Miniprotein binders against a2bj90. Designs and how they scored, part 31

Target 1, 235 residues: a2bj90
Amino acid sequence: MSRSARRKTSALNTVLRVVEVFASIQGEGPFTGTYSVFVRLAGCNLRCPFCDTRYAWSLEAGKPLGVEELVEEIARYEPSLVVITGGEPLLQRHPLNSLVEGLESLGLRVQLETNGILPAPARDEQLWRVYHVVSPKDVPVRVPGAKLHPSWVDYARATGRAWFKFLVANEQHVREVAEYVAKLGIPRSRVYIMPLTPEKLDMKELLELHSRIASLAVKWRLNFSPRLHLLVQLP

## First folded at step 15 (miniprotein)

Design NB5
Fold by ESMFold2, last read:
Parts: structure tokens; sequence; C-alpha cells
Structure NB5 (fold): chain B 235 residues (1-235), chain A 84 residues (1-84)
């Protein structure tokens, strides 16, 4: 495609349905502690009972926002990381690739959060070059229809840019995660277990749950993910 | 769906009664891991009850099932400790 044709095609597909844009700390996974701008996209292909962002489930929850305007808004925060989340961001894959192109042209580091049901990026997508934290919902939390697409394991192995994060409550859940990742061939170095934290835990309960799951991570030789934003009371 | 609501409410109440017994038995053992399991069940059962009162029956069912699983684990540990 010519330079002129690519510009016109990009302009036609430059709208994302966005629920919110805000600055905070990445509280989960391999980038925990990083000053980040979060872009929450509307729409989700799951209805997880434990979801704490139900307000992003419907595509109609998002407001249409031009990709160029969004890139400028994000850049003004001077983020160390741009976290694209949702709902399920890959439901808006085409304009999302345009957003990633714009962010990377400014040298901004990008991380996508996904439930992994839709396929991993193809080599010709801008998303191929960014980081992904994949949170499968078929083990140990068994959400109907949540089967992880096999391409994510291949993508992680080929690129080194994907990690897998699992919500767990207890050791039985950790055992299930260990069996699952072994069967799929996911290396332990790419696996995080994270405490399943219902709403309205007091700080003492929250800390004790974190401590117990962290101890299990050490015992099972898996990485531990906090929910740091809950501990420090950030969005 | 009133029958589903009635069954869920009764299931939560039954789990609460069973958990009260498990907490008492766990305390008598002095076993810290067992006492944590009882506390963990209480955390998720409380989440189930809260979700039920808000009409979020999917969340209520999810946390109830999880709490019941943990209660069963605690009961198994109580039986194992008794055999020693």
Amino acid sequence: as target 1 above (235 residues)
Amino acid sequence: SEEIRKRAEEAIREAQELLKEVIERAKKTGDEDLQWLAKLAEIYLRAAARAFQKGDYDKAEFYLDLAQEIIEEAKEMLEELKRK
C-alpha cells in the first residue's frame, strides 16, 4: 500500500471506543510499580463474575475518540508505560493497531492486557512489537467460553513479549495452574499467580491474602503478582 | 427466578452455619494453616453474601462455590488432624 493510500485508510479507521484514560501505577504483573497511563477500551467477550470493571463490558460504554487525539492526550502525561486494557481490547483490533503505531512513533512503551481468547498478534501487526500480559480465564477460575487461543503460547515463545497471569485463592488453585501451564508448555518464568481479591477486604485481610499467595508462589516456583494499586489505594 | 434466589439464599445460610462450626473446631486445634483456611472461607462467603444482597447472583454463586470448596478442604484437614 502507497503512503497516500495508507494515510487515508488509517484516517477512516482511527476511532476507538474509550471508557477512560488516566494516570496511575501499574499494579499487576511484570511491570508492577511503573508510572503508567491506562487506556480502558470498551467491549468484552466475557462476563466474568469476579470482574471489577463491569462498566467496560458494553461497547456502548465507550466514547468515540480519534486515535491521533488519544495519542496526544497520552503523550501529555509523559508516561513510562502505556497500558491498554478494557474490557477486551482486541475486540477493537484494527484501530488499536493504529493507536500502537502512533504511540511507538513517539518512543512510548506499550503493554496490552488481554484475556487471550482472540488470537495473538500476527507478524504484520503493530501489536506484534508490544508487550502482552495474558490472563486466561479457563483455569483455575472457570469462566464459560474463556478458552485461551493456542497462538499466545507460540507468540510468547517466538517473541519473549508475553506473560501469563492467573487469579488464585488457595493452593488447590495453584496446583491447577501448574498443571495447566505444564500441559501447554508455558515456562514458569512467564507465569504469575495473583490473589483473588473480592471487594471490601480490609487492609489486614488484603495483606494477609497477598502474603499467603506470595508464599505459594515461592513454594511452587512461580512468579507472584500483587494487586499493588489496592494496597496503596490507587485506581 | 424466585426459586433460584431462594435456593441461593438457603445455600449461603447453610454454608454460614457450617463455617461457624469449622471456625470453632479450627480454633481448638491451634493449627495456623487450618485457621487461615477457615478465615479464607469466611472472606469469600462474606463476598458471596454481599453480592447476593446487591442482586449480583453470578458473583454470589461464584464466591459461594469457592467458599464451599475451601470449607470442604478445611473439614478434610480437621479429619486428618483427628486421626493423628
Scores: ipSAE 0.824, ipTM 0.920, lowest interface PAE 0.8, mean pLDDT 91
Fold by OpenDDE base, fold request of step 20:
Structure NB5 (fold): chain B 235 residues (1-235), chain A 84 residues (1-84)
Amino acid sequence: as target 1 above (235 residues)
Amino acid sequence: SEEIRKRAEEAIREAQELLKEVIERAKKTGDEDLQWLAKLAEIYLRAAARAFQKGDYDKAEFYLDLAQEIIEEAKEMLEELKRK
């Protein structure tokens, strides 16, 4: 391989397409309430009708940022957690591993948000070391082309660093989640249900929906994920 | 197409009419869970209508289908409450 080909392959591993970087509170999943820097990566392999971040679906919606520059930007916020989200972060898997390496070298904790379609991290990836919240889009709400990759179940068992977060509207959805995770052999302790909230709910409607889904979580012995950022009006 | 738009508009209107009947019946039962389902359907149907107005037909269809599922659940619950 020529020196130019090695430079092109090295450049591909050091640049991320980033939509936005911001500080907030993690509103969802096992890290709810954590002061976090959110890194929204560009590009998605799904077209979820309910997606609130459709502007991130195209890779071209992101700006190219160097991994080193992005690590420095994140570090300035002094976050308790770095949340890597997007469309689908694992579409940028190679430079994402480099980002994780940089962040971990600073002692920063990293949590990935993924739709679980792409394979889980391998043991030789830096992504193996971080936390993952997998949000399947095949149950109970079915998005075309969504299928949980089986390796996420294996990763969760091997590492204890994965959780599965499901959008639900009613008890039937919660039942379908319970059956699905039982069939896949996902421990209930790793399962979160979260209310499927449309945009522009009033606070009363939002609170009532949270209450109803939380009650179902207790009834079905599942963890509950709020949409805390919506409840406290943070980004 | 204009035909897809019209069909979606009609489907939303029909769901609104069905939901109105469910809400009226739910109020008469006094059942809080049924009243919640009626309200939940209203939330999603309102999301469908907003998406439709924005020309986001995929989102409109998604929330319409979800609202219809909740309306059917509410109807089933109404029929169960009549049998008790």
Scores: ipSAE 0.833, ipTM 0.929, lowest interface PAE 0.6, mean pLDDT 93
Fold by ESMFold2, fold request of step 20:
Structure NB5 (fold): chain B 235 residues (1-235), chain A 84 residues (1-84)
Amino acid sequence: as target 1 above (235 residues)
Amino acid sequence: SEEIRKRAEEAIREAQELLKEVIERAKKTGDEDLQWLAKLAEIYLRAAARAFQKGDYDKAEFYLDLAQEIIEEAKEMLEELKRK
């Protein structure tokens, strides 16, 4: 392999297409309320109609950034949690594993957000050791092409480091989620239901929706995820 | 296509008119869960209309379908309450 070709291969393993890096509060899932740095990677393998981050769909939306530079930028925020999101971060799997290695070498805790279409981490990946919040888009919201890869259930069972988060509007949706997770063997303790919140809700509507979905979570013995950042008006 | 766009616009208007009736009927029942269901349909139908006005037809269709499902659920509950 030529020196130039070898250098290009190495650079691809150490370069990520990054849309944005910012500090905020993790507003969703099991780490809700944690001071976090969000790293939004470019590229997505879905085109969800309800997506609030459409600007991250194209790989061209991201700027190339070296992993070591990115680790230094993230560390300056002194985060309690680093949330890798996107698009779909696993489209950049190889350099993402390098990023995770760098972050963990500094003792930083990492959580990945994924739509679960691409396979769960293998045991020899750095991603194996971090936390994952998997948001399937095939139930109840039924986005075309959004089938959850079955390896995520195996990964969750083997490691205890994955949770499954579903957007729901009403009890019928919660019933569909309950049937889906039962069929896949996902225990209720790993399942979160979260309000499907369209744009421009006033605070009263937002609170009412949260209250209703939270009540359903209790009724169905599932975990509830808020969209806390919306309630407290953070990015 | 233009035909699909016009049908979506008409479907949104029809759903809006039907929802006005459902909201009023739900209010008369005094049933808080039914009133919430009607309000929830309104939330998603507004999202559909807003998305349609912005030309985001995929989002509009998604929220319209959701609103229509909830409207039908509310209508079924209204009929059940009437039979009681």
Scores: ipSAE 0.848, ipTM 0.927, lowest interface PAE 0.7, mean pLDDT 92
Fold by ESMFold2, fold request of step 20:
Structure NB5 (fold): chain B 235 residues (1-235), chain A 84 residues (1-84)
Amino acid sequence: as target 1 above (235 residues)
Amino acid sequence: SEEIRKRAEEAIREAQELLKEVIERAKKTGDEDLQWLAKLAEIYLRAAARAFQKGDYDKAEFYLDLAQEIIEEAKEMLEELKRK
């Protein structure tokens, strides 16, 4: 078989466990406001108490979907950004690299969301070339077993394609984040603090919390991430 | 276990009672930061209570611990204001 035919056949037999695919606005981090297609992969290596996507924790929650068919589905939305999220997408690393290859061949921009426990991409992976928003869960929220893999800092320095986003409730948490990123050598320009928003906040409470955390971001010279989709009531 | 559930339920009730006092004292001070701390503790304590009612005890414990930390911060600020 030619290289083209072999590659097509291989991608058809490579499968991802997918919970959902939908269009919305990226509401968090450096790409906030971008028209995006979200691909939520099944499986997670954490059980965060504050997780709002618990339905994606088990691999069994995902339906098997061929990578080539998934690429075609995503492309039909004409996204400005493809957000790969989950659970923890790096649990399906091999077929995920195949998905990234397919999306990049169409010129689609890709961002991965990860809790950073598994190592950063190696140079020979397709994931090396995409954007990453890393959300460590060991500081300040102290989820057990959530240690950030140190390779993410090396990756961010080498490529400039990773940012670090932290859930915070108050100034004590922001101080902890500031100390943590300073110790790891993560520059402030790569750091986002985001309000820890429990379910069922009314709009006034959501806005007050956003305002307070945004003020802290300015005070501590860190970037602020909203949860914009909550403010504008999008999925 | 049932013992852990009973302990958590009691801890939530105790935190709710303490928070009522902290809220009222914060209002009397007129201090905006203290009033925000009291409100923030209320937000997370409500989240803990809701999670407990739904049987999500890990979420309840997480938000209760957070609320209790904020309540203690507010109490410390109240003590500092009393020294003045």
Scores: ipSAE 0.840, ipTM 0.923, lowest interface PAE 0.7, mean pLDDT 92

Design NB6
Fold by OpenDDE base, look of step 19:
Structure NB6 (fold): chain B 235 residues (1-235), chain A 84 residues (1-84)
Amino acid sequence: as target 1 above (235 residues)
Amino acid sequence: SEEIRKRAEEAIREAQELLKEVIERAKKTGDEDLQWLAKLAEIYLRAAARAYQKGDYDKAEFYLDLAQELIEEAKEMLEELKRK
């Protein structure tokens, strides 16, 4: 490989396509309630019909930002957690590893959100060190082309730094999740069920749906993820 | 296509009619879980109708299918309650 090809690959590893950066409370999963900076990356390998961030599906929807500049921007918020989300963050795996390295050098905790289609981090990636919330799109709600990559089960077992978050509507969906995670050998302690909420629910309906799914989580001995940001009207 | 749009509109209307009957029957049973399933189906069917009105047919179909599953579950529960 020529010196020019190595310089081009190094330059490509230092720029992310970013849709938005904002501070809020993590509303979902194991870090619910944490003051967080959200970095929404552009581009997704799915087209989920229920996606609330469709504006992030195209890579062109993101602006190119340097990793160093992005680390400085994030650090100014003094976050308790950095949440890397988007469409699918792992589409930008190379510059994302550089971002993680920069953030960890400042002592910042990082959590990735992924649909789990792409392979889990390898041991030599900076991404190996961070927390991951995997949101499969093949069970119980089936998105065409979604399939959980098996390496996420292995990563979860090896590191204890992965959780699996499933969208559910009713008890049948919760049953399907329980069967699916049992079949894959995912510990129930790593499984979260979350209510499938359409846009523009009223607060009464939103609370009732949370209550029903939380009760099912207890019945089925699974963790419950709220959509806390919707309940408290934060981003 | 215009044909896909019409089919989606018809399917939403049929589901609305069916759900109305299920809601009325569910109210007569006093079963809270059945009433919740019927309410949840209503929530998703409203989401389908809103998506349809916006021309988001993938989202409309998704929430319609989910509403239909819940309507069928509620119907099964209604038939079980009649046998008791």
Scores: ipSAE 0.833, ipTM 0.928, lowest interface PAE 0.6, mean pLDDT 93
Fold by ESMFold2, look of step 19:
Structure NB6 (fold): chain B 235 residues (1-235), chain A 84 residues (1-84)
Amino acid sequence: as target 1 above (235 residues)
Amino acid sequence: SEEIRKRAEEAIREAQELLKEVIERAKKTGDEDLQWLAKLAEIYLRAAARAYQKGDYDKAEFYLDLAQELIEEAKEMLEELKRK
């Protein structure tokens, strides 16, 4: 009797390439100040010149971790928020959905950070139910290939679970952001401007830049995102 | 290449010299926004120089271009204030 050759099952959807897992505070965006565990996934579809996490660009920079083991490790921190970041986390979309399922089964709140090039979650994805902070890289800085996928605006309107965060240096940048979000139909209440902070600023300069960008946020009626972890010297 | 690195180093040095002049002129005006603009250019130009020293030339070019944009904006504001 003939029996078809058994196909070996790959465990690719249960493994994530992870650069680092650590506890800190969420220093940026709508959940600023929240005790968080950060999961930095390997791989990025951009090569931003201002990127502070270049060590996460290559998928090979990550170590393979099983999703169940990762959920258990994260849970031991007892976080108030799990922040999934990277590189670009959506490059590992399938196993990422498995991680989200595991975290949500424990009642853990999840936030994704993305550059928005890959499409927003579909309704049948576990990622549909988490919070998203989308950081487009085509305004005010123009990174080649960094076009925001239009589905993110649709997703934000349908769910109320997405916000848009932009790095800015000055008022001209804020004007460009304001024009961009108006053209795309993104409500001001969903928009954050955040200071473009190069490395090695002294504390006085860091505070001055924060103060200036915060004043612009008020002037332009946009939300302000600090980089709070820099101000309090946390990773 | 050596030629590209030499041009980047020269461009940073040129921007540093121009910025010294812009900072001094901005101080004479007493205009707080103009003085901040010059300071911001200095912040990004230092970031460019640091990135260049580390061999991170794409980061260096990014911050240099940003600093140069801010220097030009400051020069335009200086000229506008002079006309008033």
Scores: ipSAE 0.792, ipTM 0.903, lowest interface PAE 0.8, mean pLDDT 90

Design NB7
Fold by OpenDDE base, fold request of step 20:
Structure NB7 (fold): chain B 235 residues (1-235), chain A 84 residues (1-84)
Amino acid sequence: as target 1 above (235 residues)
Amino acid sequence: SEEIRKRAEEAIREAQELLKEVIERAKKTGDEDLQWLAKLAEIYLRAAARAFQKGDYDKAEFYLDLALELIEEAKEMLEELKRK
């Protein structure tokens, strides 16, 4: 194996395709309300019809950024959490592990957002140590090609560092989530339901939808995730 | 294709007619949950129509199907309320 191939592989592990880096409040899941730096990675293995970040679907939509430079950029915001999101962050798994290593070396907490199609972190990955919010796209809304990788259930059980966030519209969707998580052996304490919000929903309708889904969360004994950033008009 | 566009447009129109009937019936019952389902169907059907106008047929289909599911659920509730 030529010295040229090893140098190209080392460069591939130190560069991420990044769409945007910004500071905001985490609006969703177990870290709702946390002052966070969002790192939106480019590329996705899905084409969800309801995706609000379609501009991140192509790897070409991201700029190449060095991991070290990105760690320094993130650190300047003094975040309480680093949220790694995008299309699908785990498409850039190798440089993402290097990013996590850099962020953890600074004592920064990291949370990954993933669609759960790709395998959960292995014990030897830096990603094993961080928090994960898995958003399955096979229940109750079915995106073609979406299937939760079973290793996420095992990872959640082994580490306690994974949660599962489901988009729902009505009680039937909440029922389907409850049945699905019961079948997979996912503890209800790790399950979040979140309103399926279309683009350009007015604030009155948005609030009413949140209220209805939150009431269903109580009825079904599930956690509720708001879309807090939409409610407070943050990025 | 123009055929896919035409079929999607027809399906959205049919859903709008169905929803109009459901909204009118729901108003007569005074049932708040039924009225909410009808309103939610309207929200998603508006999203479908907006997606269609933008040429985003996958998004239009997605929100149309979701609106149709809610319209059907609302119809079932209307029939249950008639039996009480």
Scores: ipSAE 0.826, ipTM 0.926, lowest interface PAE 0.6, mean pLDDT 93
Fold by OpenDDE base, look of step 19:
Structure NB7 (fold): chain B 235 residues (1-235), chain A 84 residues (1-84)
Amino acid sequence: as target 1 above (235 residues)
Amino acid sequence: SEEIRKRAEEAIREAQELLKEVIERAKKTGDEDLQWLAKLAEIYLRAAARAFQKGDYDKAEFYLDLALELIEEAKEMLEELKRK
């Protein structure tokens, strides 16, 4: 089969629906503080009541962008990390694998943000090689229709390239996270708890909430994720 | 529906009254952790009220439920402190 025939079948797997591309600091999870380019993909399989990116829920909210053009755009920022986020990035799994291949060919590190409902990457996917932060929506806060796909636990054990980030409000939520990860056999070193923050929170209240949840993280021997971008007023 | 709106409005008002009582009782104990729970309940209840005003009833319900859980936790702490 000629190089030309592979290019035509690749065309359907080469377009992403993208809401926005921007440079900032990664504010959450294991890469907190990293200068990053964020690629927010359109479409989500959830409708979380607390979602701060509701404008990304529809696939139609994104513009169609070619993978090659998007790789070139990302590369111009000279990022220390590329963060693929959105609604749910894995809804665009096929072109997303092509994007990852392009970014890795430039030596760029990639981190995916996912709600963990869709299956983890298989060994033959380019996504197998990148970092993943999985944010379950079934514990401790329960979003209807959310269930962590069990393959994420297997992926985490096999690769060491996955972390699990949980939204928490109080000690009871932290307890539920601790019980949940123990039951699934997720190592505590791969677990982050993060403050559940409403929109337009006062900075003093935001700082106090961070302090309280960080203290609970120490008490329960879990990692703490700030919402650093909110604390430093970045995107 | 208008019924859902009215029910949400009533539930927010009732939660505000419950929270007011908890805040007043918490201030008398001097317990900082209890005062924080009351403050956190206030934060989420304000988020519920803002969502309600915007017609986002799913978000309003979510933050209302969370505020109510914290109010009940604060009441339990108040009863524990009264027994000591």
Scores: ipSAE 0.836, ipTM 0.930, lowest interface PAE 0.6, mean pLDDT 93
Fold by OpenDDE base, fold request of step 20:
Structure NB7 (fold): chain B 235 residues (1-235), chain A 84 residues (1-84)
Amino acid sequence: as target 1 above (235 residues)
Amino acid sequence: SEEIRKRAEEAIREAQELLKEVIERAKKTGDEDLQWLAKLAEIYLRAAARAFQKGDYDKAEFYLDLALELIEEAKEMLEELKRK
C-alpha cells in the first residue's frame, strides 16, 4: 500500500460526519434522566416514516469532524453520558470506534443508539465496551428493509450492555413485541416499550399516551421507556 | 402524482368519517378504553393529515394505516360490548 493509501485509510478512521452536538437529558431507555451530550451522526440505512430526524438521513447532511476535536468538544460539557445517535451511527463504524476510544480514555461513559440492522460490535472493537440501545424497526411497526441482526442477541447475552427498545401504539403492538423477544431469546429485563408519538401532540394527549403504554408495560412485565425530553420540553 | 394525492386525500376523509362514527358510538358506551382507542386513532389521523398537507405521503400513509388499525380495534370492541 502506498503512503497515500495509508494516509487516506487513516483519515477515514479519524473523521466523522456529524449533524449536531448538544447537551440535554437522555429521555429514553435505561439511561432516562441522565445529563448527556448527544452526538448525532449523519447517514441512515432506513427511511422510517415516523423518523423525527430525517435531516440526518444523508451523509452529506453531516459536517466532517475530526475524532480528536469531537472528543474535546464533548468533554467541555462535562457529561454524565455521551449518547451517540443519528440516522444510523454504525454506518460510520471505523471512526466511531476511534471516537469511543477517545471518550473512554477520558473516563466518559458512552451509549450508542442503533436500529440493529448492522452487526453488533465484535470483541476487538472499542464499541464492544460501551452500552447499546437497539431499536428494531421490524416489530411491531414494520419499516421496509429493517431486520434485527441476530448478533445483537448474542452481544446482549455476552455483555449485558444491550437493551432493546420498541415503539408501540396499543396492546396488540405490546403482544407482538413480547412474542418477538421470546422467539429471539431476548430476556424481558432487556426490553423497553416506548410510546409511538407523532409530532405536535398536546401535553395532555402526550401524558395520556405515556400512561396507557406504561400500564401495558406493567401488564406485560416489560420495561417502559418514556419520551422524557418531550414531557419536559427539552431537545 | 395528482392522482396519488387525491387517493390519499379520499382515504383520509373516509377514515375521518369512520372515526366520527366510532367516537359517537364510543361516547354512548362510557367505556374508557374504547374512548381512548378512538382518541388515539384521532391523534394518528391528525398526524396523517398534517403529513399529507406537507406532501409527506410516506408519513401520511404510515399514520393513516395505524389510525385505521385502531378504528377496526375500536369497532371490534363496540361489537363485543353489544354482546354483553
Scores: ipSAE 0.822, ipTM 0.924, lowest interface PAE 0.6, mean pLDDT 93
Fold by ESMFold2, fold request of step 20:
Structure NB7 (fold): chain B 235 residues (1-235), chain A 84 residues (1-84)
Amino acid sequence: as target 1 above (235 residues)
Amino acid sequence: SEEIRKRAEEAIREAQELLKEVIERAKKTGDEDLQWLAKLAEIYLRAAARAFQKGDYDKAEFYLDLALELIEEAKEMLEELKRK
């Protein structure tokens, strides 16, 4: 078979377990407001009590989807950003690197969302070249078993392509975040605080919580992340 | 265990009673920060109660702990305002 056909056959043999693919707006972190396609991968190494996406915890929740097919599906949306999320996407690291390769070959910009327990990308991985929003779960929310891998701080310093996002409810939580990032050497320009929002808040409650956490971000000189998709009622 | 579940149910009921009192007292002060603390406690306590009713006891405990910390903070502020 030709070189081109051989490459296409190899890509067809790489699969990801995918829960859902959909278009929406990136509602959180440094890329807030960007027209995005979300790819939610199955499997998670945490069981956070506040998780909004519990349906993605089990690897069995995902359907097997070939990487080449997935790249074609994503491309049809013409996204400005591809957000790879989950569960914990790094549990499917090998085929994820293949997906990133395919997306980058089409000039698509990629952002990964991770809880940071598994190590940051190595220099020889396709994931090295994409953006990462790391959401540690050991502070302030104290999820058991959540420990940020130290390589994420090194990766952020080396590449400038990682940011750290923390769920907070009040000023005590913000103080804990500030102490945590100072200890780890994470500069505040890389830190986002985001409202801890349980389900079924009405719009007034959502706005009040956003306003209060945003004011704390200003007071503590940290970046603020909304949950914009909740405010504008998008998935 | 069943004993832990029953203690959690009672703790939620107690927190609900405390919160009703804190909300009323906070309204009387007119203090916006105190009223926000009481409202935030209500938000998390509602989440705890919903999770408990669905049998999600880890979520219920997580939000109950948050609500109780906020209730305690609000009670401390009420006592501080009283001394002023």
Scores: ipSAE 0.782, ipTM 0.898, lowest interface PAE 0.8, mean pLDDT 91
Fold by ESMFold2, fold request of step 20:
Structure NB7 (fold): chain B 235 residues (1-235), chain A 84 residues (1-84)
Amino acid sequence: as target 1 above (235 residues)
Amino acid sequence: SEEIRKRAEEAIREAQELLKEVIERAKKTGDEDLQWLAKLAEIYLRAAARAFQKGDYDKAEFYLDLALELIEEAKEMLEELKRK
């Protein structure tokens, strides 16, 4: 193949379908409070009934963007953290690894959000080197087909770069999470419980739900994740 | 289907009526945890009703099931408090 054809072939393998790119605060999990750029990738392998971002479910909801262009756009925000989310970002795994390579070459810190159905990164993937917040959807919320791939537990133990975040409504849910993570051998230091917050809660309701779930986190010796962006009205 | 929609609509109405009674009984007890449980059931039942009105029946069913579990738990707590 000519030099021009080889470059075109490589460019075809480095396109992502992107729903939105925006700056905000990471509101959930271990990096709560960090100035972040969010990259929402199109496509999801679940149809969670509680999903806040249904507009990202279809792959066709994303605009095709070249990875190099996307890296430049992200860099202009000067983020402290790049959060790759979606849908389910691992549905676009190959070009996602290219994006991670570009972001890391600029010294940017990257966190992936995933439902954990697809396998954890292999050692030879760029994704191996970044942070992951894994949100299993089969316990306690019981989304059909949402089984956590066992490689995420192995990855977390091997690298220390993965945490597990669970939506909970009450103590029964927290008990289910505690049993689930104990069976899988996930240390409680890697586990976050987060309030299941339907839309259109007023501030008093949001705060009381946060308070109740935080108290359960203390009682069960688990980490608590807020949904801080809801409390401070950021996207 | 239409049968599923009709059952969901009726179930939401029945849960709303039951919850009104549970909320009032919970207030009379003064028990903070019971009052929260009733309030939490109200939060999720409102979410179910909103989702139903928008035609999102999967979301409506999810939140309705959760609200019903909380209502039953509250009823059990109310009966336990009566025995004291």
Scores: ipSAE 0.805, ipTM 0.908, lowest interface PAE 0.8, mean pLDDT 91

